Miniprotein binders against q9bqp7. Designs and how they scored, part 163

Target 1, 240 residues: q9bqp7
Amino acid sequence: VPQNWFPIFNPERSDKPNASDPSVPLKIPLQRNVIPSVTRVLQQTMTKQQVFLLERWKQRMILELGEDGFKEYTSNVFLQGKRFHEALESILSPQETLKERDENLLKSGYIESVQHILKDVSGVRALESAVQHETLNYIGLLDCVAEYQGKLCVIDWKTSEKPKPFIQSTFDNPLQVVAYMGAMNHDTNYSFQVQCGLIVVAYKDGSPAHPHFMDAELCSQYWTKWLLRLEEYTEKKKNQ
Short names: E, the ipSAE of ESMFold2; O, the ipSAE of OpenDDE; V2, 0.75 times the mean of E and O plus 0.25 times the DockQ between their complexes.

## First folded at step 17 (miniprotein)

Design Qa5 (at its last look DockQ between E and O 0.02; V2 from the best seeds 0.00; counts 0 for: pae O 7.8 > 1.5, pTM O .737 < .8, SAP 77.463 > 70, placed apart)
Fold by OpenDDE base, look of step 17:
Structure Qa5 (fold): chain B 240 residues (1-240), chain A 106 residues (1-106)
Amino acid sequence: as target 1 above (240 residues)
Amino acid sequence: SPELIEELVQSIEWLAKEVEELLRMGDLWYAAWMARMAVDFAEDAAKLGDPELRELIAKVELLLAEAYIAAGDPRAREIIEKAKKIAEELGSPELIEEVEKVRKKK
């Protein structure tokens, strides 16, 4: 049980978006501060087994690709991910911002992969927007807040070359999503709250993306795990 | 092995996403650390001599460079020069353009 328990949901916020919600998605810039990011917390609290597996994978890849090949691989993957997120932001942004659409960004297998998910996405409230949990002292940048099949979700877009049909195959992604949810729900920059999460795994070959929907119950379960990771991070930082 | 390459690609993709998120979040130290890990990983992968891997290395180096620039790390210059060299060797106009974009962020 977390020592510093904090609710994921804010009882002071209504689930219904106020009619005054801007038609334009929020894009709050991330401020550089001493507050740890969600990703930093997750990375610094990886289990010894996870670290070992990643390092082993790295070493194997370095042996196979060389250092430069691995850098190139990493860079390509990063660039592909970046382009995918940029393309999604462009697609999900209001039409006025569409004039600057690089049509080349839209020509990807990943974009093709998510088309069926995008059909169920509406009511975009935020895109690439910073969230801060003032009490728990962490920040994050969420990809998207939108309605998926009529449910307001924090949506996290992931790219994969391999099928990830199960939420368990997304590693710490559920923790990231709930961390963003909890932060947004208590961030004063947002007037609404989210109760659901959605992890979308897009595939390079254009095969249908896998949506991993997280209901409020599942989000609450992962929130407890997130709090434990955050506590572990805080303890590690005190001992440094 | 194809499986190892795929596993590496996945790990790099994961690392790259984490770096992007860290960069977006302004966690420049961890972004730089992850980027360095990704670069180290990419450098190790590049030793296998696949031209596709060289482009990937250059792209990862550029990401690392962005992370270092964001962190105010002086090593950004060296990484940009490495990426530039790879871009020139590959003759990729797209990669050369990306190198110049990163250089302008410095």
Scores: ipSAE 0.017, ipTM 0.276, lowest interface PAE 7.8, mean pLDDT 80
Fold by ESMFold2, look of step 17:
Structure Qa5 (fold): chain B 240 residues (1-240), chain A 106 residues (1-106)
Amino acid sequence: as target 1 above (240 residues)
Amino acid sequence: SPELIEELVQSIEWLAKEVEELLRMGDLWYAAWMARMAVDFAEDAAKLGDPELRELIAKVELLLAEAYIAAGDPRAREIIEKAKKIAEELGSPELIEEVEKVRKKK
C-alpha cells in the first residue's frame, strides 16, 4: 500500500466531456520544469531484474546485428513510432488539418493494423496533450483521449515488430497510462475526467492490432502500483 | 558461468512473479504477453545447458497456459504439452504434478 495514497478519480468531475466543448481536441503544450515526468519516474525506478533483462535483450541484439546495426535498429524503431503517432494525430484531427497530412505517413503497416480499432474510436478530446498532477507533482504527455466503443479512454498507441520486439517499454505500459489518467483527472486545464484506459498494439505487417481495454477497476489496481513507483522516485530524489 | 546462470534464474523468476500478479489482477492479456516474454528469455538462457533453466521454461509456460485458460484461449493446450514434455524429460514428479494441476483447470 502506498504511504501517500491519492485517488485516481476525481469525485468533483464529470466522466463525460461537456457536449458544448470545442470540436478541436485539446493539445496542452508540455512545459519543461523541475517536476518529474512519468517516463523519468518509471525509468529511475526500474528494478535490478528489469535492468538485467533489458541488458540481456540488448546484448542478444548486438550479437546479432553488431553495435552499429543495433544503433540503426533502435533509431529505426524510434522513427517508426514517431511517424505512427504523427499519422494517428493527423487521422484523428478535425478536417481543417487534413491538408498537412503526409501521404507516406498514412501508407504503413501500422496504420493498416489499427483500422478496425479506429472504426470504434470517436469523440476525440485530446491529442498529444500535456497533463500535470497538481497534487502529486508529476507531468506527462498523453497520446490520445477519445471514446472507444462508447467509453472515454486514455489511449496509448504502441508499435510492435516481430520477431524482434522492442522490450524497453513493455514492463510499464499500463502504469504509464494510469499515471496520465490520474494526472489529467487532477489537472485544472481539463474540465472532465477519464476512468478507462486503452493500449493499442499495432503491427508492422498490418496484422490486426490488439485493443487492450482497462476498465476502472483494473486502472485503480495499476494506479496503486504507479503510486509505489512515484514514492520510490521521490525517496531516491531526497537522498540524492 | 554459475554467476550468470544465477542472475538469469533470479531475473526470470522475478518476471514470473510479475506474471502471477497480473493473473491475480485479472489482466489476462498483459499476463500472457509478459509470460511469452518470460518464455523467450528462459528459452534463450537454456542454451547455456543448465537444467534449472529448462525447468524454468516449463514453469513460465504453465503461467502462460493459466492466462490462456482464464481467457478461453485454445492455445493453452499446446503450451501445456510443451511444459509436460520438459517435465518428463527432467524426470521431475513435482513438475509433472504442476502440469497436471494446470491441465485440469481447462
Scores: ipSAE 0.755, ipTM 0.885, lowest interface PAE 0.8, mean pLDDT 85
ESMFold2 (binder alone), look of step 17: mean pLDDT 82; pTM 0.785

Design Qa6 (at its last look DockQ between E and O 0.77; V2 from the best seeds 0.00; counts 0 for: pae O 5.1 > 1.5)
Fold by OpenDDE base, look of step 17:
Formats: sequence, structure tokens, C-alpha cells
Structure Qa6 (fold): chain B 240 residues (1-240), chain A 97 residues (1-97)
Amino acid sequence: as target 1 above (240 residues)
Amino acid sequence: SPDELVQSIEWLAKEVEELLRMGDPWYAIWMARMAVDFAEDLGDPELIAKVELLLAEAYIAAGDPRAREIIEKAKKIAEELGSPELIEEVEKVRKKK
């Protein structure tokens, strides 16, 4: 049980989007502060088993691709992920805010993969927007807040070259999502609350993306795990 | 080391079971797939069959028809090993459909 329990949901915020929600998705810039990011907390609190699995995967990939090949692979994966997020931001942004859509960004297997998910996405509230939990003292950059099948979700978009998640992000993805939810629900820059999460795994070959929906109950369970990771991080930093 | 791989697979298996209990079968599928990959890296057919069955359980929980193929794969391994225990476990998982 976390020593410093804090609710994921804010009782002072209504579950109903206020009719005054801006027609334009929020994009709050991430400020480089001394405040740890969600990603940093998760990375610094990985279990020995997680570290081992990642190292083993890395070693296998280096054996298959060579060291230079692995560096290139990692760079390409990062670039593809970035381009995919940029393309999604462009798709999900209102037409008036659309920078000249690089048509080439839209011609990806990943974009094809998520088409069936995008049909169920509406009411975009935020895109590539920073969140801060003032009390718990962490920050993050969330991909998207939108309605998925009529439920307001924090949506996290992932790319996979194979029908296998990228190991680096797989283990802690639910924790990342709920960390963003909890931060957003208590960030004064946001007037609304989210109760659900959605992890979408897009595939390079255009195969239908897999949606991993997280209801309020599941989010609450992962939130407890997130709080434990945050406490562990805090303790590690006090001892440094 | 092989021992570290076994421990990692066991950890993944526990996470899959927890995820299934939590009602997140899709994430359980991902974790179980990793367990299968590591069991294959270890080269232990018995362990592969066990984690394949766990993967099958996750697919069943997700309502995904791919569970059938996975069960058949596990069954084949169990038969090749001649393990009555594994065959029984396969049948237990099949009955959960």
C-alpha cells in the first residue's frame, strides 16, 4: 500500500465535459523543470527482472543486427515513432490548425493500422500536451485526450514493427497512462477529468492496431502501482 | 544465465496471471508473448508449452479466436514430450473456452 496515497480522480471536477470546452485541442508545452517526468520515474524504478529482460532483448538484437545495425534500428524506430505521432497530431487537429499536411507522413503502415481506431475517436481535448501533478510532483507529456467509443480517455499511441510490443515501453505503458490521467485530473490547466485510458499499438505493416482499453477500475488498480513506483523513485533520490 | 531466464519467465507468468485477474487480457497477451519468446530462447519445450497455455488463457479471456491455434500448438508440444501432465493442462485450458 502506498504510504502517500493520492486519488487518481479529482472529486472537485465534473465527469461531464463543460460545454465551454475549447473547440481546439489543448497543447501545453512541457517545461524543463527539476520535476521528474513520468518516463524518468518509470525508468529509474524498473525491477531487476525488467532490466534483465531489456538487456537480454538488446543483446539479442545486437547479435542479429550488429552494434551499428542496432543503433540504426533504434534511430529508425525513434524516427518512425516521431513521424507517426506527428501524423496523428495532424489528423486529430482541427483543419484550421493543420499545418500543410505532409502527405508523405500520412502514407504509413502505422496510419493505416490505426484507421479503424480513429473512426471511434472523437471530441479531441488535448494533443501532445504537458501535464503536471502539483502535489505528487511529477510531469508528463501525453499524446492525446479524446473520446473513444464515447468515453473520454487518455490515449497513448505506440508503434510496433512486429505484432509484438516494443519491450522498452511495454511493461510500464499502463502505469504511464494512469500517471498522465492522475496528473491531468489535478493539473489546473485542465478543467475536465478523464476516467479511462487507451493504449493503441499500431503496426508498421498496416495490420489492424490493437486497442487496450482501461476502464476506471483498471486505471485505479494501476494508479496504486504507479504511486508505489513514485515512492520508490522518491526514496532513491533521497539516498543519492 | 538459464536460471535468470527461468526467473524472468516466472515473473512474467505471475504478471500475466495478475493482469488476467485485473481484467486486462490484452496486456496479458503481450506479457505472455514475451514469456513465450524467452521460453523459446531458453529452448525448454515444457516451459514453452506452459507459457503458450498461459498465452491461450489470455486470448480466451480477451475473447480472441486465436486461442484455438495456440492451444493446438501447446497440445502438439505436450504430445511430442509425452507429458500426461501437460496434456491434462491443455485440456483444462480448452475447457475454459
Scores: ipSAE 0.039, ipTM 0.458, lowest interface PAE 5.1, mean pLDDT 85
Fold by ESMFold2, look of step 17:
Order: structure tokens, then C-alpha cells, then sequence
Structure Qa6 (fold): chain B 240 residues (1-240), chain A 97 residues (1-97)
């Protein structure tokens, strides 16, 4: 239990979302700041076991692929993730023109993988948008805020390759999602509240993506864990 | 070191148990699959069987029919080891199905 618990939801901003109000998804630019990002907080509060498992995974990959092969693998994972996010932003944004779209982005197996999920996504409110928790003093860059099957969610898009999943992002993804949710709920740039999260795992081979829906109760439990990580980070920075 | 790998797999198994307690069997499946992968990397049959049973519990909690296959894998290991404790654990998980 954190020493200084803080609610994820802001009752001062309990207005219901309205799909007709924002015709253009928000895209708040991320600014460099002295306050930490969600990913920095999570990276700097990894347990010894998390660090060990990631290093073990890395060494196994190097043994299998060679050092050059591993460098190519990791570069391709990051490039494919970036292209996937760019394609999704393009697909979900009404502001994109045909000239701004790369048709090769739209043909990837990852995009095929999420097609059935996208049919359930509507009311897009934000894409690739910065959030700041003005009270707890942390920032993030969320992928998407939209309705999924009628429920407004912070949505995180993940790529996965079978059988060699990229482990780096696996341990703390639900904490990342709820941290963005809390930040958005306490950020004056946003006039609405989100209580749910969605993690969508897309597959390179085009297999149907897996949606992981996180309702308000589950998000509240992950929020408590996020607060502990933020508290731990604050103590480490205080001692440096 | 091998000792650190064992400790890290045990840590990961504890995380899976917590996720099941929280009511997130889907994320528990993700974590349990990692635990199995690292246990297979280590090559410790008893540890592999234990984390496979934990993965089976996560599948059962999610209503995922893949629980049957992983229970059978753990059963084969328990029988090969001749461990009555593991055999009992396999049957306990099998009955939850």
C-alpha cells in the first residue's frame, strides 16, 4: 500500500464522453521537462529479477542469432512497432490525407491482425498525445483514447512475434496504461475522464489480435501498484 | 547464474499468483508463459512442472481450453520424476478443470 494514496479518477471532471463533441482527436505535444515520464519511472524501479530476466533473454537471443543478428532483430522490432503505431494513427485520424499515408504501412501483418478490433473502436478522442499528472508530477505519451465496444479506454497497441516475443515491454504494461489514465484524468488539457484500459496485442503473421480489457476495478488495483513504483522512484531521486 | 535464474523464475511465479488473486487471468497467462520459457531454459524438470501447473491454473481461471494440454505436459514430467508430491499437485489442478 503506498504511503500517500491518490485517486485515479477526478470527480471534478466526471462528464460523460460525447463522440460528437471532439471532431479531431487531441494530439498534445510532449515537452521536455524535469518531471519523470511513466517509462522512466518504470525502468528505474525494475526489480533485480526483472533486470536479470531481461538480460538472460538478451543473451539467449544473442547465442541463437549472433550479435549482428540480434542487432538486426531488435532494430526490426522497433521499426515495426513504430510503423504499426504510425499506421494506426493514420487509420484512426480523420485529419490525415491520402498523400500523408504510406500504403506499405497499411499492408503489414500487424494491421491485418487488428482489423477485427478496429471494427469495435469508435469515438477517437486522442492519438499519440501527451498527458501530465499535474498533482503527482509525471508525464507520458499515450497511444490512443477511444471507445472499445462502447467503453472509453486508454488503448495501448503492442506488437508480438511468435515464438520469439520481445520481453522488454511485458512486465509492466498494465501499470503504464493506468499511469496514463491517471495522468489524463488530472490534466487540464483533457475535459473528459477514462475509467477503462485496453491492451491490444497484434501479431506479425496477421493472426487475430488479442484484446485485454481492463475494467475500472482492475485498473484501480493496478493504479495502487503504479503509485508504489512512483513512490519508489521519488525516494531514489531524493537520495541522488 | 543458475541460482539467480531459479530465484527470478520463483519471483515471476509469485507475480502470476498475485495476478490471479487480482482477477487478471489473461495477464497471468502472459507472465506464466514467460515463467515456463525460463524454466525450460534452465532445464529443471521439477521447476518446469510447477510453473506449467501454474500456467494451467491461469488458463482455467480464464476459461481457456489450453489448460488440458499443459496439465498433460506437467503430468508426464511428474511421472518421469516419480514424485508423489508433484503427482498430487497435478491431480489437484486437474480436478479444478
Amino acid sequence: as target 1 above (240 residues)
Amino acid sequence: SPDELVQSIEWLAKEVEELLRMGDPWYAIWMARMAVDFAEDLGDPELIAKVELLLAEAYIAAGDPRAREIIEKAKKIAEELGSPELIEEVEKVRKKK
Scores: ipSAE 0.747, ipTM 0.898, lowest interface PAE 0.9, mean pLDDT 85
ESMFold2 (binder alone), look of step 17: mean pLDDT 85; pTM 0.842

Design Qa7 (at its last look DockQ between E and O 0.02; V2 from the best seeds 0.00; counts 0 for: pae O 8.0 > 1.5, placed apart)
Fold by ESMFold2, look of step 17:
Structure Qa7 (fold): chain B 240 residues (1-240), chain A 97 residues (1-97)
Amino acid sequence: as target 1 above (240 residues)
Amino acid sequence: SPKELVQSIEWLAKEVEELLRMGDLWYAAWMARMAVDFAKDLGDPELIAKVELLLAEAYIAAGDPRAREIIEKAKKIAEELGSPELIEEVEKVRKKK
C-alpha cells in the first residue's frame, strides 16, 4: 500500500468544445528535466528476480546468436519498433496524406497487423506527446491518446517479432501506461481526462494484433502499483 | 545458479496469482507462459507441471479452451513422478473447469 496515495483521475478538469479547441492532435515536446521519467523509475525499481530473468534470457540469446549477433538482433528490433511508431504517427496525423508518406514505411507486417485495430480508433487527441505529473513530479512521452471502440484511451504500441505475445520483453508495460495516464490527467497542457488504457501488440508477420484493453478499474489497480514504484524510486534517490 | 532460477520462477508464479486477482487474464497467461518457458529451461518436471497449472488457471478464468490441453500435460507429469501432492493439485484445477 503506498504511504502517499494520489488519485489517477482529476474529475474537475474538463474538455470543453469551443472555438479554440484544436482539430490537430497535441504533440507536446519533451524537454530536458531534472525530474525522473516513467521509464527511468521503472528501470531503477526492477526486482532482483526481474533482473535475473532478463539476464538469463539475454545469455540464452547470446549463446544462440553470439555476442555480435545479439547486438545486431537488438539493434534491428529497436529500429523496427522506431519505424513502426513513425508509421503510426504518420497514419494517425490529420495533417499528412498517405500519398506524401514513405511507401516503404507503410509496407510492413506490423502495419498490416494493426489494421483491424485502427478501424476502431478515432478522435485522436495526442500523438508522441510529452506528459508531466505536476504534483508527483515525473515525466513521460506517450504514444497516442484516442478513442478505441468509443472509449478514450492512452494507447501504447508494441512490436513482437514472434506470432505469440509470450516474447514481450517488459513486465511493466501496464504500469507505464497508467503512469502516462496519471501524468496527462494532471498536466496543464491537457484540458481533458482519460481513465482507460490500451496496449496493442503487433506481429512482424502481419497476423492480427492483440488489443489489451484496460478499463478504469484495472487502471486503478495498476496505478496503485505505479505509486509504489515511484515511492521506491524516491527512497533510493534519498539514500544514494 | 539453479537455486536462483527456481526462486525467480516462484516469483513469477506469485505475480501470476496477483494478475489473476486483478482480473488481468491476458497478462496472467503471458506471465505464466514465461514461467513455463523458464521451468523447461531448468528442466525440473515438478516445477514445469506446477507453473503449467497456473497457466491453466488463467485460461480457465478467461474461458479459453486451451486450459484442457495444459491440464493434460500437467497430469502426465504428475503421474510419471508419482507425486501425490501434484496429482491433488492437478485434480483441484481440473474441477474448476
Scores: ipSAE 0.753, ipTM 0.895, lowest interface PAE 0.8, mean pLDDT 84
Fold by OpenDDE base, look of step 17:
Structure Qa7 (fold): chain B 240 residues (1-240), chain A 97 residues (1-97)
Amino acid sequence: as target 1 above (240 residues)
Amino acid sequence: SPKELVQSIEWLAKEVEELLRMGDLWYAAWMARMAVDFAKDLGDPELIAKVELLLAEAYIAAGDPRAREIIEKAKKIAEELGSPELIEEVEKVRKKK
């Protein structure tokens, strides 16, 4: 049980969108602060086993691709992911705010993969927007806040070459999503609350993306795990 | 295998992007450095340049002064490859600084 319990949901915020919500998605810039990011917390609190598995995978990849090949692969993966997120931001942004859509960004297997999910996405409230939890002292940059099948979600877009049909296969991604939810729900820059999460795993080959919906109950369960990771991070930093 | 390296780099790159988006700039930079090292091990100049740009973005986000040097390395590679696309990407990253 976390020593420092904090709720994921803010009882002072209504679940109903205020009628005054701007038609334009929020894009709050990430401030460079001494405050740890969600990703930093998660990475610094990986188990020795997780670190070992990642290192072993890295070494195997280096052995297979060479160091330069692995770097290229990593760069390509990063670039592909970046382009995918840029394309999604472009798709989900209001047309009036769209800089000239680089049509080339839209021509990807990943974009094809998520088309069926995008049909169920509406009411975009935030895109690539920073969140800060002032009390728990962490920050993050969330991909999207929108309605998925009529439910307001923090949506996290992932790219994969391998099928991830189960939420468990997304590693710490559920923790990331709930961390963003908790931060947003208590960030004064946002007037609304989210109760659901969605992890979308897009595939390079254009095969249908896997949506991993997280209801309020599941989010609460992962929130407890997130708080434990955050405590572990905080303790680790005190001991440095 | 080279294929596995590429997959690892892609994974790392995705993680770096995620980390950057999450504002975990330190770990983003760490993962990006690892990706750069893997790209160098793979020996693909284009991939190296792309991952170095990723690292540069991480460093820019972190306020790390080494970002300039990394951008210049990526620029040099892009120029050597004669890739207009990479050159454009380098300039995009430079403008973020």
Scores: ipSAE 0.014, ipTM 0.247, lowest interface PAE 8.0, mean pLDDT 82
ESMFold2 (binder alone), look of step 17: mean pLDDT 83; pTM 0.795

Design Qa8 (at its last look DockQ between E and O 0.81; V2 from the best seeds 0.00; counts 0 for: pae O 7.9 > 1.5)
Fold by OpenDDE base, look of step 17:
Structure Qa8 (fold): chain B 240 residues (1-240), chain A 97 residues (1-97)
Amino acid sequence: as target 1 above (240 residues)
Amino acid sequence: SPDELVQSIEWLAKEVEELLKMGDLWYAAWMARMAVDFAEDLGDPELIAKVELLLAEAYIAAGDPRAREIIEKAKKIAKKLGSPKLIEEVEKVRKKK
């Protein structure tokens, strides 16, 4: 049980977005400060087993591609991911705010992959927006807050070259999502509350993306795990 | 090391079991697939069969038709090894379908 328990949901916020919510998605910039990011917390609190698995994967990839090949691969994966997120932001942004859509960004297997998911996405509230949990003292940059099949979700978009998500990005994805939810639900920059999460794994070959929906109960369970990771991080930092 | 790999697979298996209990079937299946991949890297047929059964359980829980193929694979391994215990475990999983 976490020593510093804090609720994922804010009882002072309504579950229903107020009709007064701006039609334009929020995009709060991430401020670089001494506050750890969700990603940093998760990375520094990986278990020995997780570290081992990642290292094993890396070694296998290096064996297959060579060191330079692996560097190139990693760079390409990062670039593809970035382009995919940029394309999604463009798609999900209101037309009035759409900079000239680079048509080339939209011509990707990943975008094709998520088309069926995008049909169920509506009511976009935030895109590439920073969240801060003031009490728990962490920050993050969330991909999207929108309604998925009528449920308001923090949506996290992932890319995979294979029908398997990349091991580097997937182990703690549920924790990342709930960390963003908890932060948003207690961030004064947001007037609404999120109770659900959605992880979408897009595939390079354009095969249908996999939606992983997280209901409020599942989110609450992962939230407890997140709090434990955050406590571990805090303890490690005190000892440094 | 092989020992570290075994420990990692065991950890993954525990995570899968927890995820199944939580009803996170997609992530359970994903973790189980990873466990299978690592068990294959280790080259231990018994361990492969065990984690395949775990994957089968995840697929059964999700209503995934691929569960049948996985169970059959595990059954073949179990028979090849001549492990009565493993055969029994395969049968237990099959009955859950």
Scores: ipSAE 0.013, ipTM 0.327, lowest interface PAE 7.9, mean pLDDT 84
Fold by ESMFold2, look of step 17:
Structure Qa8 (fold): chain B 240 residues (1-240), chain A 97 residues (1-97)
Amino acid sequence: as target 1 above (240 residues)
Amino acid sequence: SPDELVQSIEWLAKEVEELLKMGDLWYAAWMARMAVDFAEDLGDPELIAKVELLLAEAYIAAGDPRAREIIEKAKKIAKKLGSPKLIEEVEKVRKKK
């Protein structure tokens, strides 16, 4: 159990957007801070077993692809993920036209993969927007806040290749989402809050993406795990 | 080392059990598939069957028909090993379907 428990939700906030609120999605800029990011906290608090398994997977990939082949593979995965996120921000932005977008951004298996999900997404409130938990002192950059099938969610977009899953940085995806949620709910830049999360796993071959919905109860359980990771991070920095 | 790999696979198995208790069936199956992959890399038949049964439990809870083939894989291993306890565990999981 965390020694310093803090609630994920803010009781002073509504979970429903005001009808008179601006319809342009928020994009709070990420600023340079001395406080840690969600991804840094998670990276610095991996268990010994998690680190061992990631290294074992890496060595098997190097045996299969060669060292240069592995470097190219990881670079391509990173670039495709970046292009995917750029395409989604462009598609979901109400002030952009499709004719002004890079053709490569719009013509990918990943974009095909999420089409059925995008039909259920509406009411976009934030895109590629910074969040800061002003009490717990951590920062993040969330992908999207929008309604999915009528539920306002923090939405995280992930790319995956079939049949070989990409293992790096995905062990803790639900913790990342709830950390962003908690930060947004206690960030003065936002006037609303979110109780649900959605992780959308898109596939390179265009197969239908998997929508991983996290209701408030599941988010609360992952929030407890996030608080433990944040506590562990803080203790490590005090004892260095 | 082989001991470190065994310990890491057992750590994954505990994470899968926790995810099942939380009701996160998709992540439970994902981590169980990863545990199976590493157990096959190690080549420890008893450990492979153990984590295959966890994967089957995740599939059963999710209503995923892939549970059937995974249970059959674990059953074949249990029979070859002649382990009464493992055979009992396989049958326990099979009856849940």
Scores: ipSAE 0.745, ipTM 0.892, lowest interface PAE 0.8, mean pLDDT 85
ESMFold2 (binder alone), look of step 17: mean pLDDT 84; pTM 0.809

Design Qa9 (at its last look DockQ between E and O 0.63; V2 from the best seeds 0.00; counts 0 for: pae O 8.2 > 1.5, pTM O .759 < .8, other shape alone 3.609 > 2.5, SAP 74.365 > 70)
Fold by OpenDDE base, look of step 17:
Structure Qa9 (fold): chain B 240 residues (1-240), chain A 100 residues (1-100)
Amino acid sequence: as target 1 above (240 residues)
Amino acid sequence: SPELAEELVESIEWLAKEVEELYRMGDLWYAAWMARMALDFAEDLGDPELIAKVELLLAEAYIAAGDPRAREIIEKAKKIAEELGSPELIEEVEKVRKKK
């Protein structure tokens, strides 16, 4: 049980998204402060087992590709992921804000993969927007806040080269999503609340992306795990 | 190395616990993903005995979760144990089967 329990949901905020479709998605810039990011908290609080699995994967990949090959691979994966997020931001942004769509960004298997998910996405409220939890003292950059099948979600987009999510997609994806939800729900820059999460795994080959929907109950369960990770991080930092 | 094998076993045991927890939480997708990852790691090591052990650990997690897929995994582990001719592994398979 977390020592410093804090609710994921804000009782002061209405659960009903005010029907005012914001004409423009929020894009709050991430301020680089002494405040840890969600990603940093998760990375620094990985279990020995998780670290071992990742290191083993890395060693295997280095054995297969060589050191330079692995660096190239990692760079390419990162670049592909970045391009995918840029493409999604472009797609989900209102047409009026669309700078010159690099049509080349839209020509990816990942974009093809998510097409069926995008059909169910509407009411985009935020894109690549910073969230801060003032009380719990962490920050994050969320990919998207939108309605998925009529439910307002924090959406996290992931890329996988294979129909299996790569180990690089940490087991902590649900934790990341709920961390963003909890932060957003208590960030004064946002007037609305999210109760659901969605992890979308896009595939390089264009095969249908996998939507992993997280309802309010599941989000609450992962929120408890997130709080424990945050406490662990805080304790580790005090001991340094 | 024996040390690496021990670390892997510990990692697999952790994965099995996570799978069990995910199932309890109703996150079947992540449970399945974690299970597959554990198996993929075992397969990558190429040790049939380790693969069978991982499958059994995952089977235990599935049993705890009431997942019917436990049966298939147990049968796979059994097949490996029989192919290896390992009485110890066969006994472990039977122990897991009895938990079902």
Scores: ipSAE 0.014, ipTM 0.321, lowest interface PAE 8.2, mean pLDDT 81
Fold by ESMFold2, look of step 17:
Structure Qa9 (fold): chain B 240 residues (1-240), chain A 100 residues (1-100)
Amino acid sequence: as target 1 above (240 residues)
Amino acid sequence: SPELAEELVESIEWLAKEVEELYRMGDLWYAAWMARMALDFAEDLGDPELIAKVELLLAEAYIAAGDPRAREIIEKAKKIAEELGSPELIEEVEKVRKKK
């Protein structure tokens, strides 16, 4: 149980979708700060079992591919993820110019994989946008805020290569999403708030992506776990 | 080494507890995803009892989600339980099978 409980929602802010005129999606720039990022908090509070399993997976990959093969594999996974995020930002931006759209960027199995999901995404409010929880003092960079099947969500895009998914994101991805939700709900750069999260897992072979929807109840349960991780991080920094 | 095998067992057991928590939270898809990862590590270790137990966790998540893959994984766990001659595992397989 966290010692310093804090709610994920902001009572001063409406939790209903704003039906006013649409605007260009927000893209708040990320600033250098002394306060920690969500990903740093999660990285610094991994359990010994999480660390061991990640290292075990790494060593198995090195045995299969060799050291140089593993380095190339991880570099390619990173690049494909980066290109996937860039493509999605371009597709979801109403003012993206054709010159900024790379033809190779749009030609991937991952983009094919998410097409059926994108048909259910509307009302894009933010893309690749910084968030800051001004009370709990952490920051992040969220992928997207939009409606999915009528529910306003923080949406996180993930790539997965069958049969060997990259396991680093599996352990903590829901915590990352709810941390972004809490930050956005308590960030003065935003006038709206979200109650739901969505993790979209796209596949390299173009197979239909999985839309993992997290309703408010599930988000609240993950929020408690996030607060525990943030508390652990804070205690570690007090002792350094 | 024996120390690495013990740490892997402990880590898979930790994963199994995480899967059970996710199942209790109602996050069936994430429970199944985490269970598939645990199964991969259990197969790497080669511990038949641990493999069967993780297969049953995965099957429970599949059953709750209505995923037809449940039937194949239950049969795999059943074969292992019978080969081991473990009355506890055989009973656990039957409990999961009765859920659907």
Scores: ipSAE 0.714, ipTM 0.870, lowest interface PAE 0.9, mean pLDDT 85
ESMFold2 (binder alone), look of step 17: mean pLDDT 76; pTM 0.701

